# VHH binders against Jacalin-related lectin 10 (JAL10): the designs that were tried, part 20

Target 1, 292 residues: Jacalin-related lectin 10 (JAL10), of Arabidopsis thaliana (Mouse-ear cress) (q8gwi7)
Amino acid sequence: QKLDAIGGKGGKQWDDGADHDNVAKVYIRGGLEGIQYIKFDYVKDGKTIDASIHGVSGSGFTQTFEIDYQNSEYIVSVDGYYDKSGTMQALEFKTNLKTSEVIGYPKGTTKFSLGGVNGKMVIGFHGSAGKVLNSIGAYLTTAPPTKSQLVGGLTGGEPWDDGSNYDGVKKISVTYISTLIRSINVDYEKDGQVVTRYHGMKNGDTEEFVIDYPNEYLISVEGTYNILPDDNVLVIRSLIFKTSKGRISPTYGFVSGTKFVLESQGNAIVGFYGRDGGAFDAIGVYFSPIPS
Short names: E, the ipSAE of ESMFold2; O, the ipSAE of OpenDDE; V2, 0.75 times the mean of E and O plus 0.25 times the DockQ between their complexes.

## First folded at step 10 (VHH)

Design z4 (from y2 with T104Y; framework vhh_8h63_2; at its last look DockQ between E and O 0.64; V2 from the best seeds 0.00; counts 0 for: pae E 2.9 > 2, unsure alone 64.6 < 65, grease 24.9 > 24.2)
Fold by OpenDDE, look of step 10:
Structure z4 (fold): chain B 292 residues (1-292), chain A 119 residues (1-119)
Amino acid sequence: as target 1 above (292 residues)
Amino acid sequence: ELQLVESGGGLVQAGGSLTVSCAASGFTVSSNYMGWSRQAPGKERELVAYIYSGGSTEYADTVKGRFTISRDNAKNTLYLQMNSLKPEDTAMYYCAREPRYGSYYEDYWGQGTQVTVSG
């Protein structure tokens, strides 16, 4: 997806293209007269690519913004300011993990935001530049799945991880007793096939929550975790699931302790991970953008 | 043979109090994990209070501060004192021998006692 360049009409067109996997580093030289140049290091096939400078080097200062692409960090959006002359005055980069400082001088008359589309990441830039940076645009692609926090007992039991390499969740079978969650079985959709993963102890009542994939997506996992008093172990005590169609599962287990919500706006749950040790100790999910 | 017999249910006004009892036979209440569950029409059965063999108690958030679970070892009886009752507390209340963490046996239920709270 190509986003149109925002800013002035001056300068010469530049285009780094979209044939990248990520952005590794941003170089910006700013001055009182505007951003003098911008430069990007891109990532392709696990290697960094050094792109050309867009603009000119003047008497300003250079700041850099590093993206930890190896740790699944990516640029989500770029905010900025440009003046009436169409000169970029300041830029701010937002990743899924952090926000850069405002680079330059935010004295422009027009504020803009480039990107910020749910489930998308920036993989390239284009724009115009001369003696200063005049405009900036971006290329977007689907962001990779993101991993939620792990909630519950973080040290007990054994870890498990289904990963995120699924298209969606079709069914969740919850096994539980009156006091806690025992296990979940998840039916995933992958390339038109159902893949089932089993986690936890299978003894107890089992109920199924069916999701009408691909017409419906699992979007939220809620519940509670609390210590079992006599056992002194922290475990998941209850679970509730919500779908993109507004359906809410029954409450499974025992509502007790600390409440948690695993959800991400615009994203579906496409995988689970957690810990189990005779009961569900901890639960986490993978989020992936819901197809438009 | 295991048996649980609940009693004490009835009609009570909102804000009122009621105590339900559960007489157990075939096993020792104090040696087991016991609980009170309730089921309202059209809703799933939910555990509201739990007492461990060691005597520790646990309550659902919906009843915490209002309900008290206790037991009389001599009578082998489980109790649930319900205060500040609300219409939402209306349900069939069941006594149960609850599975322990990591246990492989199912819980055992009585026939229940009806509690109705009028608004």
Scores: ipSAE 0.270, ipTM 0.706, lowest interface PAE 1.7, mean pLDDT 92
Fold by ESMFold2, look of step 10:
Structure z4 (fold): chain B 292 residues (1-292), chain A 119 residues (1-119)
Amino acid sequence: as target 1 above (292 residues)
Amino acid sequence: ELQLVESGGGLVQAGGSLTVSCAASGFTVSSNYMGWSRQAPGKERELVAYIYSGGSTEYADTVKGRFTISRDNAKNTLYLQMNSLKPEDTAMYYCAREPRYGSYYEDYWGQGTQVTVSG
């Protein structure tokens, strides 16, 4: 969970701790003698936590880097640049969505990377600082699952939501007829046990798509949605599943209307949600990083 | 006492035309969702054409512009007009009745009629 500080020896140790949900904002001031200070705004229970300045004020630029934590942005890694005297000269922050500018003066320095652990996010920092920042370390935690958009008929049927508290998907059973997806039956794995969730009607032909979890992950759901003319309802018309081993299911249902793809690089599908009015009106998924 | 009986299949030269028919009994074709599906040897059954009770139609991409589904409500009969036939259209063609949105009825299928396209 705790990554050791990297950089130069010297300064006084500081530690913002790990009791945070996310980082909201980074403040960095560079100067003639290196990075003069660093400050982090953290998030806990939806509220910003005011942390201390680490280092001292001096001449130089103060730059900020905001993390859109309310839209699932988080810091994944920091690149640092320190010199032979042990002074941190520049930093660059990377999130799952963007990269900051290089802040400070990196020429003539040793570069390092802090973090970048698959499936992890930074929730706190520690390090050492005196008249300048000398070293920086981090606290990591498991990044939470993210919820995809819902596709298909957004007003028909009744909502359902399996949640994201599953380890993975072991099997999907799809029941369909020529014009409709009638139901899905999802076998999840949770703590070594199979948990089955069923959504829809059972009339039709049923086919199974088995995933060799945990050696194989479900990574993609795609298909089409369109209006059923006589019923004037927008529903999912076809589904295709794809796995981490490059396996692709048959097309279930009938390709008609608007194409959709629910996938996220580096993530597996760990849950489903949707709407069901007897025709499988809408579908969405939860993504979680594939563990290394 | 539902029954679907297909007829009109046969051997036809590539580029030719053929009409297959499906006579229905025990229900009214115009009040139901009706379709044609086909199955070639070693392949999955696929929907070819569909007509909704209100008369709207849908076609598989592989047959659009070549095939036309229609019905004669007085004869309670479903048709599939197949033009510009290709060897890939060779299959057993099945007529079916399908349930509506939100309905819990099983589909009903005929025994099929063979269409073979030479060339």
Scores: ipSAE 0.312, ipTM 0.712, lowest interface PAE 2.9, mean pLDDT 88
ESMFold2 (binder alone), look of step 10: mean pLDDT 79; pTM 0.796

Design z5 (from y5 with S53T; framework vhh_8h63_2; at its last look DockQ between E and O 0.70; V2 from the best seeds 0.59)
Fold by ESMFold2, look of step 10:
Structure z5 (fold): chain B 292 residues (1-292), chain A 119 residues (1-119)
Amino acid sequence: as target 1 above (292 residues)
Amino acid sequence: ELQLVESGGGLVQAGGSLTVSCAASGFTVSSNYMGWSRQAPGKERELVAYIYTGGSTEYADTVKGRFTISRDNAKNTLYLQMNSLKPEDTAMYYCARELPGYWTSFDYWGQGTQVTVSG
């Protein structure tokens, strides 16, 4: 999706295109007469691409803003400030993790916001520039899901990963015994179809927690992990699920040891990963923005 | 024939103490995982104390520091010492056996003994 450039008239059009996976770094040269140039380094196939400088040299110094793209940071929006002469005077970049300084001098200007579309990220820019930056536009794409840390026994059992390519969770079935979790069975929704994934052993007592997807979302997985006596292995001992409607499941298993909470503000859980063997050793999740 | 017989329940004032016992026959207490669960009126059973074959113990947060599970292997008997009792501890208390190896939940239960905490 291409967002039209916003700002003043003037300058020559430029277009970095949309054939990028992310933005790695922003370079801005500002001065007394406005933003003099801008440059973006992009990411493509794991490599950075040094794009062209847009604008010309002037008084001032270059400021930079790094995007930690290797750790799932991406630009969500840009605030811009342009004056009556058509000169971009200031910019501010927001990512999913942080906000840049306001770069430049925004006093006496018109403010606008570029992007900020739920679940989208910026992968390219275009605009116009001459002696100064006059206007800026953006290319958006769907932001990738993010991955939680793995909690529990990090070396026991064997790893598994359902991935994040699901629309949401419809049901979780938990099998447990007196002191620990044995397995989970997850019913995902994908394009109107139910996809079921099972992890662990089937022996024990099984209970279901049904989520009214898409009217309700799974947003939190909590529980405990501890050393299992006699075997001396670290495993998941209890689980609790919470939804966007404030519903809380029963506590499955037995609360023992270190508490964990896997949740992310504004996100639903759309996938699971973990480790299992004779026990249910570890659990992690994928987050994706809740539709607004 | 497997048998678990609880005893020692009764009426106790809040802040008091009580010991309940569970005599086992047909199997050896020390060779199994053992536990005490309770069920208050209108509520689900909850595991409150657990002892492993090696003697390690675990407790529900609601009773930790107040309850102690123990066993006398010579008498083949499981105990629950309950101190600083509260009205919310009022329940039927059951002892139960779980086969070691972490494969199943409790597979044998006693008939229970009533503990009532007034006040």
Scores: ipSAE 0.549, ipTM 0.834, lowest interface PAE 1.8, mean pLDDT 90
Fold by OpenDDE, look of step 10:
Structure z5 (fold): chain B 292 residues (1-292), chain A 119 residues (1-119)
Amino acid sequence: as target 1 above (292 residues)
Amino acid sequence: ELQLVESGGGLVQAGGSLTVSCAASGFTVSSNYMGWSRQAPGKERELVAYIYTGGSTEYADTVKGRFTISRDNAKNTLYLQMNSLKPEDTAMYYCARELPGYWTSFDYWGQGTQVTVSG
């Protein structure tokens, strides 16, 4: 997806293209008269690509913004300020993890936002530049699934990971006893087929929570974890699931201990990972953008 | 035949106290996991208190600090002392038995005793 350049009409067109996997680093030289140049290091096939500067190096100062692309950080949006002459005066980069400082001088300028599309990441830039940066546009692609934190017993049991290579969750079967969760079985949708993953022990009471994929998405996993008093192990005690249609599952298990919520605005849960042993020890999820 | 019979329910004012009892027959309370669950109208049944065979106790977050589960082995009876009662505690209270281990949930229930807390 190409987003049109925002800013002035001056300068010469530049285009770094969209054939990148991520952006690794941003270089901006700013001054009182505007942003003098912008430069990007891109990522392709796990390697950084050094792109050309767009603009001119003047008497300003250079500031850099690094994106930890190796840890799934990516640019989500760029906020900027340009003046009446169409000169970029300041830029601010937002990633899925952090926000840069405002680079430049946002003095008496028009504010704009580039990007900010749910579930998208920036993989390239284009624009215009001469003696200064005049305009900036972006190329977007679908953001990869993100991994939540793992909650519960982080060291007990055995780890498991279904990954994020699914289109959605169709059904969750929860096996539980009075005081804790024993297991979850997840029916995933993948390319029109159902893939089932089993995690934990089968003994206990089992209930199913069906999700009307693709009309409905799992969006939240809530629950509690607490130490079993006699065993002194930290395990998941309760689970609740929520869908994009506002449906809430029954409370499975025992509501006791530390509460947790795994959710991400605009995203669906498309995979699970965790730890299990005699009980269900820990749970985490993968988030992916909900299709428009 | 296994049987659980609850008693002691009633109407109590908010802030008040009430003790419900569960008399067991056909099995030994101290040899099993025991719990008190409650169900309010239109809501799901929820476990509020649990006692292990070893005597350890657990409570739902909603009742922690207010409720106490205990047992009298001689009487083979389970108790739930409820203090600082709130209107949201209004429910049918059930006692239940669970066999020791992590392989099953409650398998026997009482008929329940109604607890109503007026606000």
Scores: ipSAE 0.816, ipTM 0.952, lowest interface PAE 0.5, mean pLDDT 95
ESMFold2 (binder alone), look of step 10: mean pLDDT 80; pTM 0.804
ESMFold2, look of step 11: ipSAE 0.513; ipTM 0.821
ESMFold2 (binder alone), look of step 11: mean pLDDT 80; pTM 0.804
OpenDDE, look of step 11: ipSAE 0.593; ipTM 0.849

Design z6 (from y5 with G101R; framework vhh_8h63_2; at its last look DockQ between E and O 0.69; V2 from the best seeds 0.00; counts 0 for: pae E 4.1 > 2)
Fold by OpenDDE, look of step 10:
Structure z6 (fold): chain B 292 residues (1-292), chain A 119 residues (1-119)
Amino acid sequence: as target 1 above (292 residues)
Amino acid sequence: ELQLVESGGGLVQAGGSLTVSCAASGFTVSSNYMGWSRQAPGKERELVAYIYSGGSTEYADTVKGRFTISRDNAKNTLYLQMNSLKPEDTAMYYCARELPRYWTSFDYWGQGTQVTVSG
């Protein structure tokens, strides 16, 4: 997806293209007269690629913004400021993990936002530049699945991870007893086939929560975790699931302890990971953008 | 034959207190895990209080600090003391038994006793 360049129409057109996997580093030289140049290091096939400087080097200052692409960081959006002459005055980069400082001087300028589309990441830039940066646009692609935090008992039991290579969740079977969750059985959709993963113990009462994939998506996992008094172990005590259609599952288990919510706006849950030690110790999820 | 018989329910004003009892027969309350669950109309049954055979207790977040589960071994009876009652506490209250050392849910239930809290 190509986003149109925002800013002035001056300068010469530049285009780094969209044939990248990520952005690794941003270089910006700013001055009182505007951003003098911008430069990007891109990532392709695990390697960093240097792009050309867009603009000119003047008497300003150079600031860099590094993206930890190796740790699944990516640019989500760029906020900018340009003046009436169409000169870019300041830029701010937002990743899925952090926000840069405002680079430049946002003085009496028009503010804009480039990107910020749910489930998308920036993989390239284009724009115009001469003696200064005049405009900036971006290329977007679907963001990879993101991993939630792990909640519950973080050290007990054995870890398990279904991964994120699924299209969606079709059914969750929850096994529980009076005071805690015993296991989950997840039916995933993958390439038109159902893949089932089971984690935990089978003893207990089992109930199913069916999701009408692809018309409906699992979007939230809520629940509680608390210490078992006699065992002094932290485990998941209750679970609740929510779908994109506003359906809410029954409350499974025992609502006691610390509440948690695993959700991400605009994203569906496409995978689970956790820890199991006889009881369901911990739970986490993978988020992926909901298809439009 | 195992049996649980609840009693003590009734109408109480908000802020009031009430104690419900569960008389057990056919098994020993102190040798089992016991719980109080409640079900309001149109809502799911929820466990509100739980007592382990060893005597440890747990409470749902909704009743923590207000409800107390206890047992009288001599009478083989389970109790739920409910204080600071709220209209949201209105429900049929059931006692249930869970066999210890087994990863199972409650296997025996009482008939329930109605608790109604007026606003």
Scores: ipSAE 0.822, ipTM 0.957, lowest interface PAE 0.4, mean pLDDT 95
Fold by ESMFold2, look of step 10:
Structure z6 (fold): chain B 292 residues (1-292), chain A 119 residues (1-119)
Amino acid sequence: as target 1 above (292 residues)
Amino acid sequence: ELQLVESGGGLVQAGGSLTVSCAASGFTVSSNYMGWSRQAPGKERELVAYIYSGGSTEYADTVKGRFTISRDNAKNTLYLQMNSLKPEDTAMYYCARELPRYWTSFDYWGQGTQVTVSG
């Protein structure tokens, strides 16, 4: 998705394109009359790609803003500030993890926001520049999934990982007894097909929690973990699921020990990972932005 | 024949105490995993107290510190001591046995005993 450039009409058009995996670094040189140039380092196939400087150098300051792309940081939006002459006077970059300083002098300007579209990240920029940066636009793509922390018993059982390459969760079946969780069975959707993954022991009472995907999304997994006294093993003791429509499952298992919540605003759960063996030891999830 | 008979329920004022008991026949309570569950009108049955075969106990957060589960092996009886009772504790109370070798839910329930907390 290409967002049209916003700002003044002056300068010559430039376009870094959209064939990038991420943005690694932003370079901005300011001056007495506004933002003099901007330059982006992009990422493609693990390598940085230097784009051209857009604008010209002059007297002023130079600032940089680094994006920790190796740890799943990406630009979500850019706030821009331009004046009546069509000069970009300040920029502020927001990522999924942090916000830059306001770079430049925003007083007395018109503010706009570029991007901030649910589930999208910026992978490229375009705009216009001459003696100064006049306008800026962006290319958006779907943001990549992110992995939650693993909760529960981190040493018992064997690890498993469904991955994050699913469109969504259609159903979770939980098998439990009075005091603990035995297993989960997850029905994923992938390209119109149901893919089922099962983790844990099959004995116990089984309940289903059906999600009306794609009209409804799984957004939260909550529960508790504690030592099971007779087995002396740290395991998941209870689970609760929540959806984007405000639906809440029953509490499966028995609330005991340390509470956990796996959720991320604006994201759906699209995959699970964890540990199991003779017990259901640990659980984690993958988050992906909810489509607009 | 295997039986569980709950007794000791009744009407009690808020802040009061009550002991319910569960007499077992046909099996030994001390060799089994046992629990007390309750069901309030219009609600699902919930486990409130559990005693493991080794004697360890666990409680639902809503009753922790107020309720105590125990066994009397000589009488083959399970008890639930309920202190500082609240109107929210009003429910039918059931005892049950769990068979851990089969890894199933509670297999035996008695008829229950009603506890009603006024005020």
Scores: ipSAE 0.228, ipTM 0.660, lowest interface PAE 4.1, mean pLDDT 88
ESMFold2 (binder alone), look of step 10: mean pLDDT 80; pTM 0.796

## First folded at step 11 (VHH; framework vhh_8h63_2)

Design q1 (from z3 with D107R; at its last look DockQ between E and O 0.70; V2 from the best seeds 0.71)
Fold by ESMFold2, look of step 11:
Structure q1 (fold): chain B 292 residues (1-292), chain A 119 residues (1-119)
Amino acid sequence: as target 1 above (292 residues)
Amino acid sequence: ELQLVESGGGLVQAGGSLTVSCAASGFTVSSNWMGWSRQAPGKERELVAYIYSGGSTEYADTVKGRFTISRDNAKNTLYLQMNSLKPEDTAMYYCAREPRYGSTYERYWGQGTQVTVSG
């Protein structure tokens, strides 16, 4: 999605395009006469692309802002400040993890925000520049899924990971005994097809929680974990699922020990990961933004 | 030939006490996870008390402090001592052998013993 450039009407148009996976670094030179130039390093297929300088390249001090793209950092918005003469006087970059300093002198200017669309990230920029930066626009794409913390037994059992490359969850089948969860079986939707993944032990009582995907989304996994004294391992003791329609599953298993809640406002659960051994030791999820 | 035989149920006055027992054969109670569950008419079966192989116990909140699970390894028998009984404790009480961490066998239920608390 292309956001129109905002700012003053001077300068010549430039366009870095949208064929990038992320932004790696911002180079910017500001001063009393305005933002003199801006440059972006982009990421494509794991490689940094060194883009063109927009504005005037001369002597002076260039300020930089680095994006830790290898650890899921990305730009979500840019605040800009332009004056009556059509000069961009200051910029401030915001990521999902941090905010840059305000670069330049914003007093006496018109402030605007570029981006800030729920679930979106910036992958490219365009604008206009001459002796100074006059305007700036952006290209947005859907932000990648995020991974929750793992809860439960972190050393028992063996790790498993369904990944996050699913459209949603259609059904969860939970197998349990009197005091703990034995397994889960998850039916995912992927491109109109059901993909099933099983984790844990098959013996016990099994109950299903059906989600009316895509009209309904799984949004929360809650439960408890506690030590098994005979085995000296932490395992998941109980699970509760909640959906976007306010539906709540029965409590599966037996409430015992430390409570956990895996949920993220505005997001659906699109994948699971965890650990299983002689039962169901640990659970984590992947979140993806729900379209607004 | 695995067997679980509950006994000791009966009619008791509110506030009274009762002990039910579960004689096991075909396996060793102390080497297994064992539990007492109950089912009142029209309700789901619910865990009451649980004892792990090593002797640690867990109880449902509704019976904590009133009921005690125990076992006699020489007699291969599981017990549930029920004190301060309430009419809400009226149910069929079942003992069970439960699959341990890592085991692949299924849970085995006894036929149950009726406990009726007059109210």
Scores: ipSAE 0.731, ipTM 0.909, lowest interface PAE 1.0, mean pLDDT 91
Fold by OpenDDE, look of step 11:
Structure q1 (fold): chain B 292 residues (1-292), chain A 119 residues (1-119)
Amino acid sequence: as target 1 above (292 residues)
Amino acid sequence: ELQLVESGGGLVQAGGSLTVSCAASGFTVSSNWMGWSRQAPGKERELVAYIYSGGSTEYADTVKGRFTISRDNAKNTLYLQMNSLKPEDTAMYYCAREPRYGSTYERYWGQGTQVTVSG
C-alpha cells in the first residue's frame, strides 16, 4: 500500500521503494530552515541496506532513531510538521514499541500523520527533497505476527506449532477431564476457508467456544498450570478464553497452580503452539494486529 | 463390578461440621485418583476435592481450608470432612473414581448423598 506524500511541492522526487522487510534506522539532519535531509537504513532478507540521503547535508544537527527490527519492532506511523511553504520542519516516528523525540522545530507549523493504519507497518518511504525535505510518503505492508511466551510444562511431551499463517480463530474445542486439560482443537480462518488443527489427547469431555470471526476476535488465553504429583509432570490445568467483544468462555478444567495470561493490547490471537503428551503440557500463541 | 456408595449426608447448621463417606468395591481406592464433587440445584456439578493415588490432595478455592479429603485403605473408603459449613455448600455430594493422567477410562460416579446447610 502506497500512502501519498504529504508536504510541499518543491524539490525533486525520491523513492526508496517498498521492496523491504522493515526499517532499521532513521537519520535526520535538521536546522532552523527545516529538515535538511532524511535517510533510511532498510532491512531486506535479514540484512541492513544503506540507502541514500534525501536532501542536502548542511550545518544543522543530526538525529538518529533506531528500530529494533530483530525484536519485532517496526514503524507504525510518522507525524510530521510543515510550514506554510510546505517545508518539513519536524518529524516524529512511532513504532509498535516506542516513540521517537520530535526531531526538528515544529513551532508554528501544520501537523500531519502518515500511516497509523491498524495491522500495518512501514517498509519504505518516498517524497521530494531539494535543499530541504519537502514531502514524505510511505509504503505499508501487513505487520507480522508476534510470538508469545510458552507457558506450562516446557520440557515434557512433544512440541507442536500451528504457525501464524491464519486470518483468525473461529472455534476452539477443549477436551478436559476433572483435573486437567487434555487437548485443544482450533478452527482457523484462512482465505475464507476453515482449517482445523488438533493437539493433545482426545479422551474426555469436549466443549466448544465459538468466535464470530471476522466480527469478533480471540484476544486472550488465560489459565493455570500445575504439577501432577503422581506423574511428576507439569501440565495445563485450566483454560479461559476472551474475545474482542468482551465474551468470556467458561473455565475449562480445574483451577490449580500458577495463573497465566496471554494477551497483547490491540492484537488478536491468530495461531497456537505448545507441547502435549499424556495431557496438554504447554501453550503459546501468535498475536496479530486487529484490522481497522 | 465397580461400586461406590456414599453416606453421611444430612442437615447441619451453618458453621457446623459433617463427614461424608464413600465405600468402594471392585477396585482399590488407594490405587486410583478419587474425587468429591457436588451439585447444587440449578448449578453444574463441580469438583471440590480429589486425592491422588500417591496421597497428595487438591481442593477447589471455595472449600480450601474448610474441607479435607482422606481415605482409609483398610476399609477401601473415601472421606470428606467438611468444617465451617455454609448455606452455599448445600448440594448433592458425589464421590468418583477420577480419570488419571494418560488414562482413557471415564469417571465412575456414586449415587450421591445430600448435604443441607441451614442458615
Scores: ipSAE 0.694, ipTM 0.889, lowest interface PAE 0.8, mean pLDDT 94
ESMFold2 (binder alone), look of step 11: mean pLDDT 84; pTM 0.835

